VH-VL binders against Uncharacterized protein aq_532. Designs and how they scored, part 8

Target 1, 203 residues: Uncharacterized protein aq_532, of Aquifex aeolicus (o66814)
Amino acid sequence: SDYLLRAESLFSQLKDANAKEETPYLYGKVKGYYEAIKLYAVEYKEDRIKTLFTLMSKNTKKAVRGAYTEREPLTELITFEPRVYFEEYCDGIMDECFYEKHYEKEKFIELVDYFSLKRRVEFLRNHEGKYCAPFDFGMAEALFNAVSLELMQEKPDEKVLIALREKLEPILVMAEEKLRYAMKKELPCYRNRLSEHIGYWKP

## First folded at step 24 (VH-VL)

Design Jd (from J2 with light chain W94Y Y96W)
Fold by ESMFold2, fold request of step 27:
Structure Jd (fold): chain C 203 residues (1-203), chain A 121 residues (1-121), chain B 107 residues (1-107)
Amino acid sequence: as target 1 above (203 residues)
Amino acid sequence: QVTLKESGPTLVKPTQTLTLTCTFSGFSLSTRSMGVAWIRQPPGKALEWLAHIYWDDDKYYYPALTNRLTITKDTSKNQVVLTMTNMDPVDTATYYCAHTEFNDYFPFDYWGQGTLVTVSS
Amino acid sequence: EIVLTQSPDFQSVTPKEKVTITCRASQSIRSYIHWYQQKPDQYPKLLIKYASQSFSGVPSRFSGSGSGTDFTLTINSLEAEDAATYYCQQYYSYPWTFGQGTKVEIK
């Protein structure tokens, strides 16, 4: 709960810096971490809240500095890299072996469709999501990072994973649709990114 | 698992309209991000993208051919149809349909076998 | 419209040797390029997407690299089954376009 009050104070700093307009990607990322903290607060998971608050605070500092210096870098993408192993079946009659690929925490990976989430976030990151859908992409990245961090726990919480996935999906969809539209119409956020002060996408 | 197959006439006369159907399985156009494309290849020449359509009926056409091409889908039948008007002998080619997925880098990752369409009197 | 120019148009290569195929774009396409393999009388098959990401089931001897205007497909140790025509394809701008192809034969 103490982290919720501290999180609210971070938004005051963001408002003072006009970060929503000046650094919309980082603003969205801070907002995404805040939404994740609120989900964890319902379950009273203080250690997870502390980790997310640290990330939220670091991104807030970058957003405020970026608004002052006209600098908005991409920040952390946290990916869970499960160990891979192969289950072997050999047919002694035909002298052939058949292999099945398996992942650690496969149950939880499947619960949130993790590999699909990772691919979609990486697609946005690789195709101007920061410029064409900054708020939604930043928010999606933070929520995805929260999913990754939960999967990294020794015993992931299924209820939290489902809640994070449900929050993440509509935001990810919005970012993807904004990007697809920007690419189809060759909006300035997409085609003119190499120029200084490229405008962010608006409908 | 993913398969696509082209069907339609193999011989058309100049000025006629070509209609090709792509029938597929292993995916559905009810699934977000999925799409089907049409690509052709004149004998001995390079591949040429013609059109594609996504699950939400969003359509893309090769600009110089947009007045000749129509792409439509029937999600319940797992079919995508390409219509090309005013055929000319230069349109003689093997026509392929292919699966694509926009938020997976827009690849043509699975292809049909192709159907050769010859345009001649 | 973006023109992709491949080099060479063809090459005949001794088995187990390295094959290098280049694709040059008429303007920057960032890394928005795919590579396809088409064996004689077959449909094309995806090899590499997004300049360097191997497609599922593609042998490790195939790799892609490059960004901007210059891209390379490499076959580190040519196998007999790799005799095919290879195409690059950009998806940066409509219309999406393919290179003219590079035919690779076993010498």
Scores: ipSAE 0.726, ipTM 0.879, lowest interface PAE 1.5, mean pLDDT 90
Fold by ESMFold2, look of step 26:
Structure Jd (fold): chain C 203 residues (1-203), chain A 121 residues (1-121), chain B 107 residues (1-107)
Amino acid sequence: as target 1 above (203 residues)
Amino acid sequence: QVTLKESGPTLVKPTQTLTLTCTFSGFSLSTRSMGVAWIRQPPGKALEWLAHIYWDDDKYYYPALTNRLTITKDTSKNQVVLTMTNMDPVDTATYYCAHTEFNDYFPFDYWGQGTLVTVSS
Amino acid sequence: EIVLTQSPDFQSVTPKEKVTITCRASQSIRSYIHWYQQKPDQYPKLLIKYASQSFSGVPSRFSGSGSGTDFTLTINSLEAEDAATYYCQQYYSYPWTFGQGTKVEIK
């Protein structure tokens, strides 16, 4: 698709700026959006990739600028906030009423284990994931954003959600493992991050 | 529903070894990110973290006690065992085991009811 | 080893009034702090994780705030069942440590 070619051209800009080495979090985020766009392109759903391409492009611009300025900010986290409803059920046998909590799109939320994904991404974001696992965290964050955006659709696509979840899980695991190791070993990415130099995790 | 329960002796003599077992249900140490911690509380005093172990056998000990503590797990039995050597009256405390999950902010979110261990002659 | 110092050690408060408990860390712990409630003869219960996130089932009158070295647990309108000892706990650096506790009683 036209968006696929445009997305691929953004990597030339990233390569010229050495963004993979200079801004690994943003590079990972751009890569995550690209992977999400590819999933939609397989289904020829160009009407659904416009937002992802815009996010990819904006993060590419920040990665290139950050590579030249040695500054790499956290960027967007997109969360789906489902409406909550309560359903009353009265047991006619006992004349007893119970209240059951429900979410809009509950079956799609359960399909991807959305609340667990949100908690895990937020954990990484709140505990120096950008510094201790920059590429994996950036990529996970973008793929999570894609999940959130799909859940926001009027009719979420189950095949896309499953594919996003399958790609996201191993990346989350890697980021989480790097962070736990960094915290246990007190690596510079974790302890000395606020010094004059950014302390990215180095195996 | 997550539950934990401590078991072991309630009276130990100085120099003896204490062995405590935490038996739990509602989660498994075969599940990634899950862990079990031991925390103690001397009567009328603050809580003290002692050790914890994760599903992948990664272990953490209070540094001043590393030569006295051993934490192990038996995943198939849903048990975690704490061994503490060379007990002293200052080790008199209620010993708790607790659930923790590292990628959920490391809290002690579910606790056993605790077991009081008294160390005296 | 990071020392957490709570203030006050003891507080007697009229029902429905606001309770404020502070926890000061001996060095920055960012926001890597939890709060626990322990009623007499009970096991501790998690109230707040990561400085300000309410744990499931915790009444909305409990809130946490702060970052760096200074943290606060607030009970906006004290209820009788809130009489307890409150502990802060840091997980920034091993060993993980607790504050000495703040006992809250009803006047």
Scores: ipSAE 0.722, ipTM 0.876, lowest interface PAE 1.4, mean pLDDT 91
Fold by OpenDDE, last read:
Structure Jd (fold): chain C 203 residues (1-203), chain A 121 residues (1-121), chain B 107 residues (1-107)
Amino acid sequence: as target 1 above (203 residues)
Amino acid sequence: QVTLKESGPTLVKPTQTLTLTCTFSGFSLSTRSMGVAWIRQPPGKALEWLAHIYWDDDKYYYPALTNRLTITKDTSKNQVVLTMTNMDPVDTATYYCAHTEFNDYFPFDYWGQGTLVTVSS
Amino acid sequence: EIVLTQSPDFQSVTPKEKVTITCRASQSIRSYIHWYQQKPDQYPKLLIKYASQSFSGVPSRFSGSGSGTDFTLTINSLEAEDAATYYCQQYYSYPWTFGQGTKVEIK
C-alpha cells in the first residue's frame, strides 16, 4: 500500500523531530493511527487506510511544528452514534404487543464493548489525560477513533475490530493507572496541568 | 440490580471498636474500576466521606480519621468491612456503604439503607 | 480540605416554581462535583454527575451547571415529591467533601 509507505515516512519524521518528548500526546495519537493503518493493511482495506492516514497526517503536521502547550487544543475524538430501533413482538392469542430496544450494528457494538470504551476514553479526556498520560491517552484516542470509524462502515470488519480492541485495552489501562496515580498524589500534571510530569508515575 | 446492605452493632461504648460490614450484589470487586465507599451522617447533620476501597485493594481514608479507620474487602463474599477504633459519642451517626467507580467519575450511585450507630456508655 | 458552601440553607417553595441551589468551592474543582437528594429517613440518591450529567431515572426537571468554583442545581418546576435536602460533593482532591446541605420544603 502506498499509504502504508507514506505512513512509515511520516512516523520517521516524528522521530526526527523529537516529537515523543516535545509533543507526547500528538506523538501517541500519530502512533495510534500508524498502528491502526498497519492492521488495515493486512486486511487490504484501502478506504479505511486513506481515512486514517489523513488523520495521521494532520496530527503529524501539528506535532512537527512543536510547541506542546496547555493551550494546544485536543485533537479529534470520533464517536459512533448508533441508531436506536424497536422490534415489535405480538401475542397472537391476546393481541398484545411489546417492543424491544435495539441498536444499529448491535453485534459489533457488543463485540468490542463499545459503550464501555467510549465512556473510558471520555473519562480520560475530561480528567487531564492529556497532561498526566499524554502518550498513552493520545494513542488510545487514535485507536478508539479507528474503532468508531470501522463501526461507521456499512459492513464492519469483525477481525479488525477485535484486533483494534486487543491493542487498545492495555493502552487504556496504562493511561487510567497513570491518571489514578496522579489524582491520588495530586501531581502537577493533574493539579496545575504542567507537562513536566515525566518520571512521577511509578507502577 | 446493584444492592448494598450495612450490618453490625447499633450500640457501641466509648473507646470500643466499631466493625461494620457491607454486603453487596449486582457487581464484583474483582472487576476493574469497581469500588465501595463508607459515608456517615450524624443525626440532623451533613454527610461525611470516611473511606473507600477499589478492586485492586487501593485504599483511601479521611485524613483526620486515618489512624482510626481500616477498610478491607473479601471479594469472594462480596463484602467490605470498615473498622473504626476509639469510638466517641461524637461518632454517633448513620453509616452508609455505597458503590463507586473510577471510570464513571467516582459517583456514589448506589447506597445501602444505612445503619444507625449510637455511641453511649 | 476543600470546603463546599451551599446557598441557601433552607427554602420554602410553592409547587411549580423554579428552585435554584448554589454550591461554592473554596478553590477551583473544575467540574468534579456531584449532586445528591436525600428525603427524610432515606439514604441519599444521586441526581447529577460531573456537574451537569443527569443520573439514570432522574426527572428532566433537575439540571446542573457550573465549573471552577460556582455550581448550581436547578429544579425548573418543583413537585411535591421534591421536598428533600440536597447536597453537593466534590472529588477533585482528597478528602472528598460534601456541602452542608440545602433543605427544600413545599409551601
Scores: ipSAE 0.874, ipTM 0.949, lowest interface PAE 0.6, mean pLDDT 93
Fold by ESMFold2, look of step 24:
Structure Jd (fold): chain C 203 residues (1-203), chain A 121 residues (1-121), chain B 107 residues (1-107)
Amino acid sequence: as target 1 above (203 residues)
Amino acid sequence: QVTLKESGPTLVKPTQTLTLTCTFSGFSLSTRSMGVAWIRQPPGKALEWLAHIYWDDDKYYYPALTNRLTITKDTSKNQVVLTMTNMDPVDTATYYCAHTEFNDYFPFDYWGQGTLVTVSS
Amino acid sequence: EIVLTQSPDFQSVTPKEKVTITCRASQSIRSYIHWYQQKPDQYPKLLIKYASQSFSGVPSRFSGSGSGTDFTLTINSLEAEDAATYYCQQYYSYPWTFGQGTKVEIK
């Protein structure tokens, strides 16, 4: 199946619902999954494309419904939780054993600075990133989810991880700067979120 | 390892200007998200945030003291300087500098040892 | 500006007992609160950030909870080294403010 063409067709539904303006967080998330799908399509990774397309499609449906019902919920955050294990090294000459503590996938975790990415995405999610930087935060969340899903693979692809990380960083930076500004100036997206009203950043 | 140290005069007369320098290592203000804050504590009293500055020269001041405080950085020297004008005996306190990182929840996670500044004739 | 009121101001506790320190904000600060420990003649040390996240190297006996206006720092089983003054600090609105402190002593 040509998931890339199907992914591109979802944008007509988003346009009809005016989702870019009405549900900018979910629109950004859909766009982020689309960018990840394009990276995988270059590498012929069809199984990863299917998973990302499913997430993209689900978020598209929520964006369309949210635009018509004026409701935009936070959606999935997918985190990789590496296992800790002990590796035994035995010296056959002395017949003694030594134990080392390791995280699974350590080299891949370090390659993308995964724990830093996780903290930064969670910071945005916990501090009104959805309202103060909706498009950038949504897109960052989707690209982060793609990183997590790749780390969950039996054999993560280093080139894809690097490419995802490179796309993710400038988007994270933009979201973080918008949030810092909103908090400093106490913009409506930040300070008036105690009410149930859905509000978006506007000058 | 992150370390910070405050330096400057320990005795200041009323109306004089206090200048404190925070010298740090283990991080740089050329690195995005990094910042340095100043916090003071009068003897036996609570902590009071005064100011902080980030790597991009974005500055924050306690509103009531904005006309008296100036915070600046020298990235090449790993230093942040706080200047406070028109000192008064009520400003007698231990002054701390601290590291903070805004996209990691804004904590004051590493502190200097502090320097006691006494304002007296 | 947001006032943080801690309770109690002072607490004398026998070793191994549970210590509970509360911090009440004058308005909702969501969960935008940190906790610090300051031992006598020392600089403050971060314990808990964002209401409930333990800082690196902090013993598991320390925990934080709460949201909105009511927050709690708990020391599950007090150790002698935990004798200190504890401060909550909000970062929801400028100026950032600290509570007045809670002094904990070993009885």
Scores: ipSAE 0.735, ipTM 0.887, lowest interface PAE 1.5, mean pLDDT 91

Design Jd (from J2 with light chain W94Y Y96W)
Fold by OpenDDE, look of step 24:
Formats: sequence, structure tokens, C-alpha cells
Structure Jd (fold): chain C 203 residues (1-203), chain A 121 residues (1-121), chain B 107 residues (1-107)
Amino acid sequence: as target 1 above (203 residues)
Amino acid sequence: QVTLKESGPTLVKPTQTLTLTCTFSGFSLSTRSMGVAWIRQPPGKALEWLAHIYWDDDKYYYPALTNRLTITKDTSKNQVVLTMTNMDPVDTATYYCAHTEFNDYFPFDYWGQGTLVTVSS
Amino acid sequence: EIVLTQSPDFQSVTPKEKVTITCRASQSIRSYIHWYQQKPDQYPKLLIKYASQSFSGVPSRFSGSGSGTDFTLTINSLEAEDAATYYCQQYYSYPWTFGQGTKVEIK
């Protein structure tokens, strides 16, 4: 895929800009998108690759520019909103009816345990993850965005969803552990919203 | 469904040690992000957080009572135990245990019914 | 420790009226605050988490708002069953602390 080659080029630009050190959150985001694109490339999903590439490009530009001008602001979080419909069940004898709530694409939602992932990502976002675990948090958001994007498709790809979750879960765990430690020890990244100090956190 | 229940003595003499047990179901302290906290409430007064234990055995205490409080867990029995030494009549209160979850903003979302502990000679 | 001060301590309200309870923190706690309802002789029940997120099963007439040091619990159109004491609680730093409570009675 042309987009895959271009994605590789974008990632190289980040290295040249020392983005890992200067803008670790955005670096994480870009890396997360790059990983997602690689997964989609194997499955030849060009439409999703194009969307993720666009997001990757935007974050890359911000990362390169941010090294000089900004304090690395939060970027996009894509959430999937499942469609809900109600099925009516009626007792033919007593003419009593009740309604059962159903989600469109429930199978895929359950497959990746989407709402659990969403809650965890939002928790990190709301508790200053970009300061205490910038790289892991950024990467987690990007991969979560890819999960959301796939669920938005008319026909979600089960294989891709599983692969995305498998990549996302370890990153979430790491981000959560770092944040928990920071909260427990009341580290500067948590209390004062300062950049993460490498070496403070120990598993 | 998550349920919690406090058990222990309801009457304690001054200077004695209080031991309370929280037995719970519907969750496990072997599960990441889970926690159990103890909260007390003197009659007609406000709630007071006492202690918290997490799945990874991290423990937190109210500073003014740190030297008197010990919180432990038995994951296999789904129990959390709180001990409080040198009890005083001022410690008379309803004691609650409550469920918490790290990944869900740490609310006390499920409570026991509470047990009234009276400290008296 | 972080001190949470609720206002007012007591309210006597007519059914269907709007009730507003304020919680002020001694320092910024961002949005790390929860609200609880406690009826007489009952255990406290979670109403609002993280300043504004409603807990499951909580009626829509309950809402929370605020950030930093000033927080508000609102009961839109008070019902008789809402007679209770309400508490705010912060988890920004240890020790976790509660407000002194606001008692709401029905006229």
C-alpha cells in the first residue's frame, strides 16, 4: 500500500525531530496509528488505512511543530456509539408486552469488550495520562480510535478487532500502572501536571 | 451482583482491639483494579474514610489513625479485615465496608449494611 | 488533608422545587469528587461520580457539575423520596475525605 510507505516516512520524520523525547504523547499517538495501519495493510483495508493515515499525519505535524511551540495538547478520541433498538415480546394469552434492549453489532462489541476499553481509556484521559504516561497513553488512544473506527464499519472485521485489542490491552495495563503509581506517590506529573520523569516509576 | 457484609463485635471495652471482617461476593480482590475500603459514621455525624486495600495489597490509612489501623485481605475467602487498637468511646460508630474500582474513578459504588460498634465500659 | 465544605447544612423544601447543594474544596481537586445520598438508618448510596457522571439507576433529576474547587449537586423537581442527607467526597489525595453533609427535608 502506498499509504503504508508514506506512514513509514512519517514515522521517520518523528525520529528526526526527536519527538519521542520532546512530544512523547504525540509520538505515542503516531506510533499507535502506524501499528494499526500495519494491521489493516495485511487485511487490505484501504479505506480504514486512509482514515488512520490522515490522523497519523495530523499528529505527526503537531509533534514536529510542538517541539517548538506547544505543551503537547490532547488530540482526538474517537468513540463508537452503538445503535440501540427495542424488540417487543408479547404474551399471546394475557396481551402483556415487554421490551428488550438490543445493540447493533453486539457481537463485535462483546468480542473486544468495547465499553470496558472505552472506560479505561477515558479514565486515563481524565486523570492526566498525558503527563504521567504520555507515550503509553498516546499509543492506547490511537489503537482505541482504530477499534472504534472498525466498529463503525458496516461490516467490521473480526480478525482486525482481535488483533487491535491484543495490541491495546498491554499498553493500557502499562499506562494504568504508571498512573496508579503516580497517584499513589503523588508524583509531580500527577500533582503539578509536569512532564513524566523517567526512572521514577518502577513496576 | 456485588454484595458486602460487615461482621464482628458490636460492643468493645475501652483500650481493647476491634476486629471487623468484610465478606463480599460478586467480585474478587485477585482482579486488577479492585479495592475495598472501610468508612465509619458516628451517630448523627458525617462519614469518615478509614482505610483502603487494593488488589495488589497496597494499603492506605487515615493519617491520624495510622498507628491504630491495620487492613488485610484474604482473597481466597473474599474477606477484608480491619483491626483498630486502643478503642475509645469516641470511636463509637457504624462501620461500613465498600467496594471500589481503580478504573472507574474510585467511587464507593457498593456498600455493606454497616455494623454499629459501641465502645463502653 | 483536603477539607470539603458543603452548603447549606440543612434545607426544607417543597416537593417539585429545585434543590441545589454546593461543595467547596480547600484546594483544587480537579473533578475527582463523588456525591452520595444517605437516607435515615440506611447505608450511603452513590449518586454522581467524577463530578458529573450519573451512577446506574440514578433518576435523571439528579445532576452534578463543577471543577476545581466548586461543585454542585442539583435535584431538579424534588420528590418526597429524596429526603436524605447528601455528601460529597474527594479522592484527589489521601486521606480521602467527605463533606459534613447536607440534610434535605420535605415541607
Scores: ipSAE 0.843, ipTM 0.926, lowest interface PAE 0.6, mean pLDDT 92
Fold by OpenDDE, last read:
Structure Jd (fold): chain C 203 residues (1-203), chain A 121 residues (1-121), chain B 107 residues (1-107)
Amino acid sequence: as target 1 above (203 residues)
Amino acid sequence: QVTLKESGPTLVKPTQTLTLTCTFSGFSLSTRSMGVAWIRQPPGKALEWLAHIYWDDDKYYYPALTNRLTITKDTSKNQVVLTMTNMDPVDTATYYCAHTEFNDYFPFDYWGQGTLVTVSS
Amino acid sequence: EIVLTQSPDFQSVTPKEKVTITCRASQSIRSYIHWYQQKPDQYPKLLIKYASQSFSGVPSRFSGSGSGTDFTLTINSLEAEDAATYYCQQYYSYPWTFGQGTKVEIK
């Protein structure tokens, strides 16, 4: 895929900019999108690759060319909302249409335990994930966004969803553990929303 | 359906040790992010957080009572036990156990009915 | 420890009136606060999570707002069954603490 090659180039650019150390949240997020793109590339899903590439590019630009600091706001979170989705899908005829079509989507929602993932990601987002686990949180958020985007497809790809979930879960757990530790110890990343200090967290 | 129930003595003499057991259902402490907390309430007074324990045996105590409190879990029995040493009449209160969860903003979303513990000679 | 101060301590309110309860933290706790309702001789029940998120089964007349140090629980159009003591609780830092409570009675 042309987008895959371009994604590799963007990721290289990010590395050259030392983004991992300078902007770990964005680095994580870009990395997450890159990983998602690789998964989609195996399945030849060019439309999703294009969308993810766009998001990857935006975050890369912020990391490399922008004046992004730890004080800057979080970037995009994409959530799948069944009611919103079906409202648009059903063109205002919600009751019967929703009832009929919701089950087609439900199996994929359950497959990835989506709302559990959503809760967990939002928890990190609404707390100090950006500061206490910037890389892990960024990567988790990007992968979650990919899951959300896949669920928004008329025909979600089961294989990709499973792969995304499997990649997301350990990263999400790591982010959660770092945050939990930071909260317990009231670390500067938590109390003062400073960047993660490498070495003070012990798994 | 999540349920919790406190059990133990309702009368304790001063200087004795209180042991309370929370038996719960509808969730497991083998599940990541799950926790159980103890909260007490003296008659006619406000609520006071005492301690909580999580699935991975991570424990938290109210600092002023840390030396008197011990919280343990038996995952296989769905039980959490709270011990409090050197009881005093000032410790007279209704003791509650409650469900909490890390990934859900640590709410006390489900409570037991509570058990009134009176400390008296 | 973080001290939560509720205001007022007591309210006597006529049904259908609006009730406002304030909780002030001794320092910023961001949005890390919950609200509970405790009726006489009952265990506390969760009402609002994370400052403004309604818990499942909670009537729509209950709402929470605020961030930082000032938080508000609002009961829009008080019902007779809403007679209770309400508590705010923070989880920003240990130890977790509750407000002193606000007792709401029905006139």
Scores: ipSAE 0.890, ipTM 0.955, lowest interface PAE 0.6, mean pLDDT 93
Fold by OpenDDE, look of step 25:
Structure Jd (fold): chain C 203 residues (1-203), chain A 121 residues (1-121), chain B 107 residues (1-107)
Amino acid sequence: as target 1 above (203 residues)
Amino acid sequence: QVTLKESGPTLVKPTQTLTLTCTFSGFSLSTRSMGVAWIRQPPGKALEWLAHIYWDDDKYYYPALTNRLTITKDTSKNQVVLTMTNMDPVDTATYYCAHTEFNDYFPFDYWGQGTLVTVSS
Amino acid sequence: EIVLTQSPDFQSVTPKEKVTITCRASQSIRSYIHWYQQKPDQYPKLLIKYASQSFSGVPSRFSGSGSGTDFTLTINSLEAEDAATYYCQQYYSYPWTFGQGTKVEIK
């Protein structure tokens, strides 16, 4: 795939800029997108690859720039907003009616437990994941973004969703464990946001 | 649906050890990020956090009471036990157990009804 | 430990009036604070988590705001059923701590 070759080129740029050390959050995010692209490449989903590659490229540029300017901004989180519809239910015995809320694409939402993932990712985002688990957090966000993007498709690919979930879950666990440890031990990455580039989690 | 219920003695003599059990349903401490905390409230006074146990058996205690508190879990029974040694009348309070989740901002989102423990001779 | 100081300790308010409760932390806790409502002879109930997120089932008249050291719980239009003691609670660092509580009564 042309995009895979181009993706490899992007990683070369990151390596040259020492982005893994200088901007580990963005490096993680770029890596996450690359992993998602590889999955889509196997499935020949060119349209998804294009979107993810755009995000990958964008974050690569930020990573390279950040490596030289000592800046690593928090980047985008893409969330899927399912459509909601209501169904009326009436109990003939009790003579009571009520409306039940339903989501479109419920099958796929449940398949990946999307709302749980979203909650966990947002928790990390709001609790200094960028500092305490930059690589894992970045990678988790990228993979989550891919999950969100897939869910936004008219016909989400079940196989891809499962594969993305399987990649995302262990990364989330790692990020969460690192953050929890940082909170417990009151590490500088957790206590002092100004410790950017110095107070990152180092396994 | 998450439910919790405290059980144990409601009357304890000074210097004795209090043992309270929290029995819960609707969640499991085998599930990552799950936790159970104990909170007490003396009559007419504010809430006081005592102890917390997580799914991975990580434990936290109120520092001033660390030497007196022990929190344990039995995942198979969905129970968390709190022991407090050397009870004193000042420890008279309603004791609550509550559910919390690490990855959901740590709120005490579900509580037991509480059990009043009176320490008296 | 982080000390949370609520203000005021007591309020007597007429129904439909706006109620404001403040919670000040002895140091910055970012947004790592929750609000609880406790009615007489009941267990505390979660109202707001993470400073401003409403818990499920909580009426829209309840809202939370603030960051750093100063936080506010607002009841936009007080209902009779809102008579209770309200507590803030931080989880920024161990030990977790509560405010001293604010008692709201209906005139």
Scores: ipSAE 0.847, ipTM 0.932, lowest interface PAE 0.6, mean pLDDT 93
Fold by ESMFold2, fold request of step 27:
Structure Jd (fold): chain C 203 residues (1-203), chain A 121 residues (1-121), chain B 107 residues (1-107)
Amino acid sequence: as target 1 above (203 residues)
Amino acid sequence: QVTLKESGPTLVKPTQTLTLTCTFSGFSLSTRSMGVAWIRQPPGKALEWLAHIYWDDDKYYYPALTNRLTITKDTSKNQVVLTMTNMDPVDTATYYCAHTEFNDYFPFDYWGQGTLVTVSS
Amino acid sequence: EIVLTQSPDFQSVTPKEKVTITCRASQSIRSYIHWYQQKPDQYPKLLIKYASQSFSGVPSRFSGSGSGTDFTLTINSLEAEDAATYYCQQYYSYPWTFGQGTKVEIK
């Protein structure tokens, strides 16, 4: 299948709707899914591409509709919830026993510092990131969703996780800095309580 | 294990300048998002946020006190210093330093033991 | 400056009974509120952040709820160790402010 070419064609629909300006959060999210698809295409991972394309397509449809209706809802946040188990070990020197907390896929969770990523994305989502850093937040959210989806795989790919993390970090930092500035200065994107019609913060 | 400890004078005369040092361990202000705050509590009264500083030297002050407060950090020593000028008996309080993290909802999640500063002739 | 008004100022409660503490903001603060517990002669301890998220190590009998201007801290079944003063704190707007406190004692 030619999912990469189909992904490229979705941007024509976004351009026609002026989505970059009208629905910048959803535009950023579509862009983030597109970046993830390009990464997977290099690795020839068709099954992962199909899932990401479905998400990209659905968000494109919402961006186009949102540009017309002046509505831009938050869309999916995909989180990996690892099972937790405890391993008992005893210290013969102190004659004490301890329980050590472990996660399924612990190696991969640690590789990308997943719990930190999850917390940071949720913070942005809960504090007007959609309005104060729409592009960067949308893109970060999509790349984070791609990390979650990879961790859900039976055998996550370390190379893919590292590449996703490398793309995600600078975008996440940008969104965080824009939000902190907006909160400190009490910009309209932060202090307006009345509607989704407020645009987005720009430096 | 995150710990913080306040140090400085416990008795200050009116008009003098108070200098308090927060020394901490278990985290570093070289780490992005980390910050240290100062909060005070007059005896028997509510808590009052005074100032905080982040790893990148971004600083926040209680607006009515901005002309009296200075917050600085020394990352290599794991210290944050609060200076408060023109002390008055109404400033008698227990002064706490606390850890905070901006992209984790800005909580004051770990506190020092506090130091009582009495302002009296 | 946002004023947080707690109710009641003082509450004496029979062990194992439910404690309800309210915090009303002078304007909407969305859900940007934390709750702290301070036992006599101790430093404050974080209980709840962001209206309803329990901090690490906090017993499940503590819960928070609310949004906008009205917030509630609930202790489902009061234990002797829960005798303390409880504070709400908003971080929506500078200056960050605390409520006046609610003292809870065991009857």
Scores: ipSAE 0.708, ipTM 0.869, lowest interface PAE 1.6, mean pLDDT 90

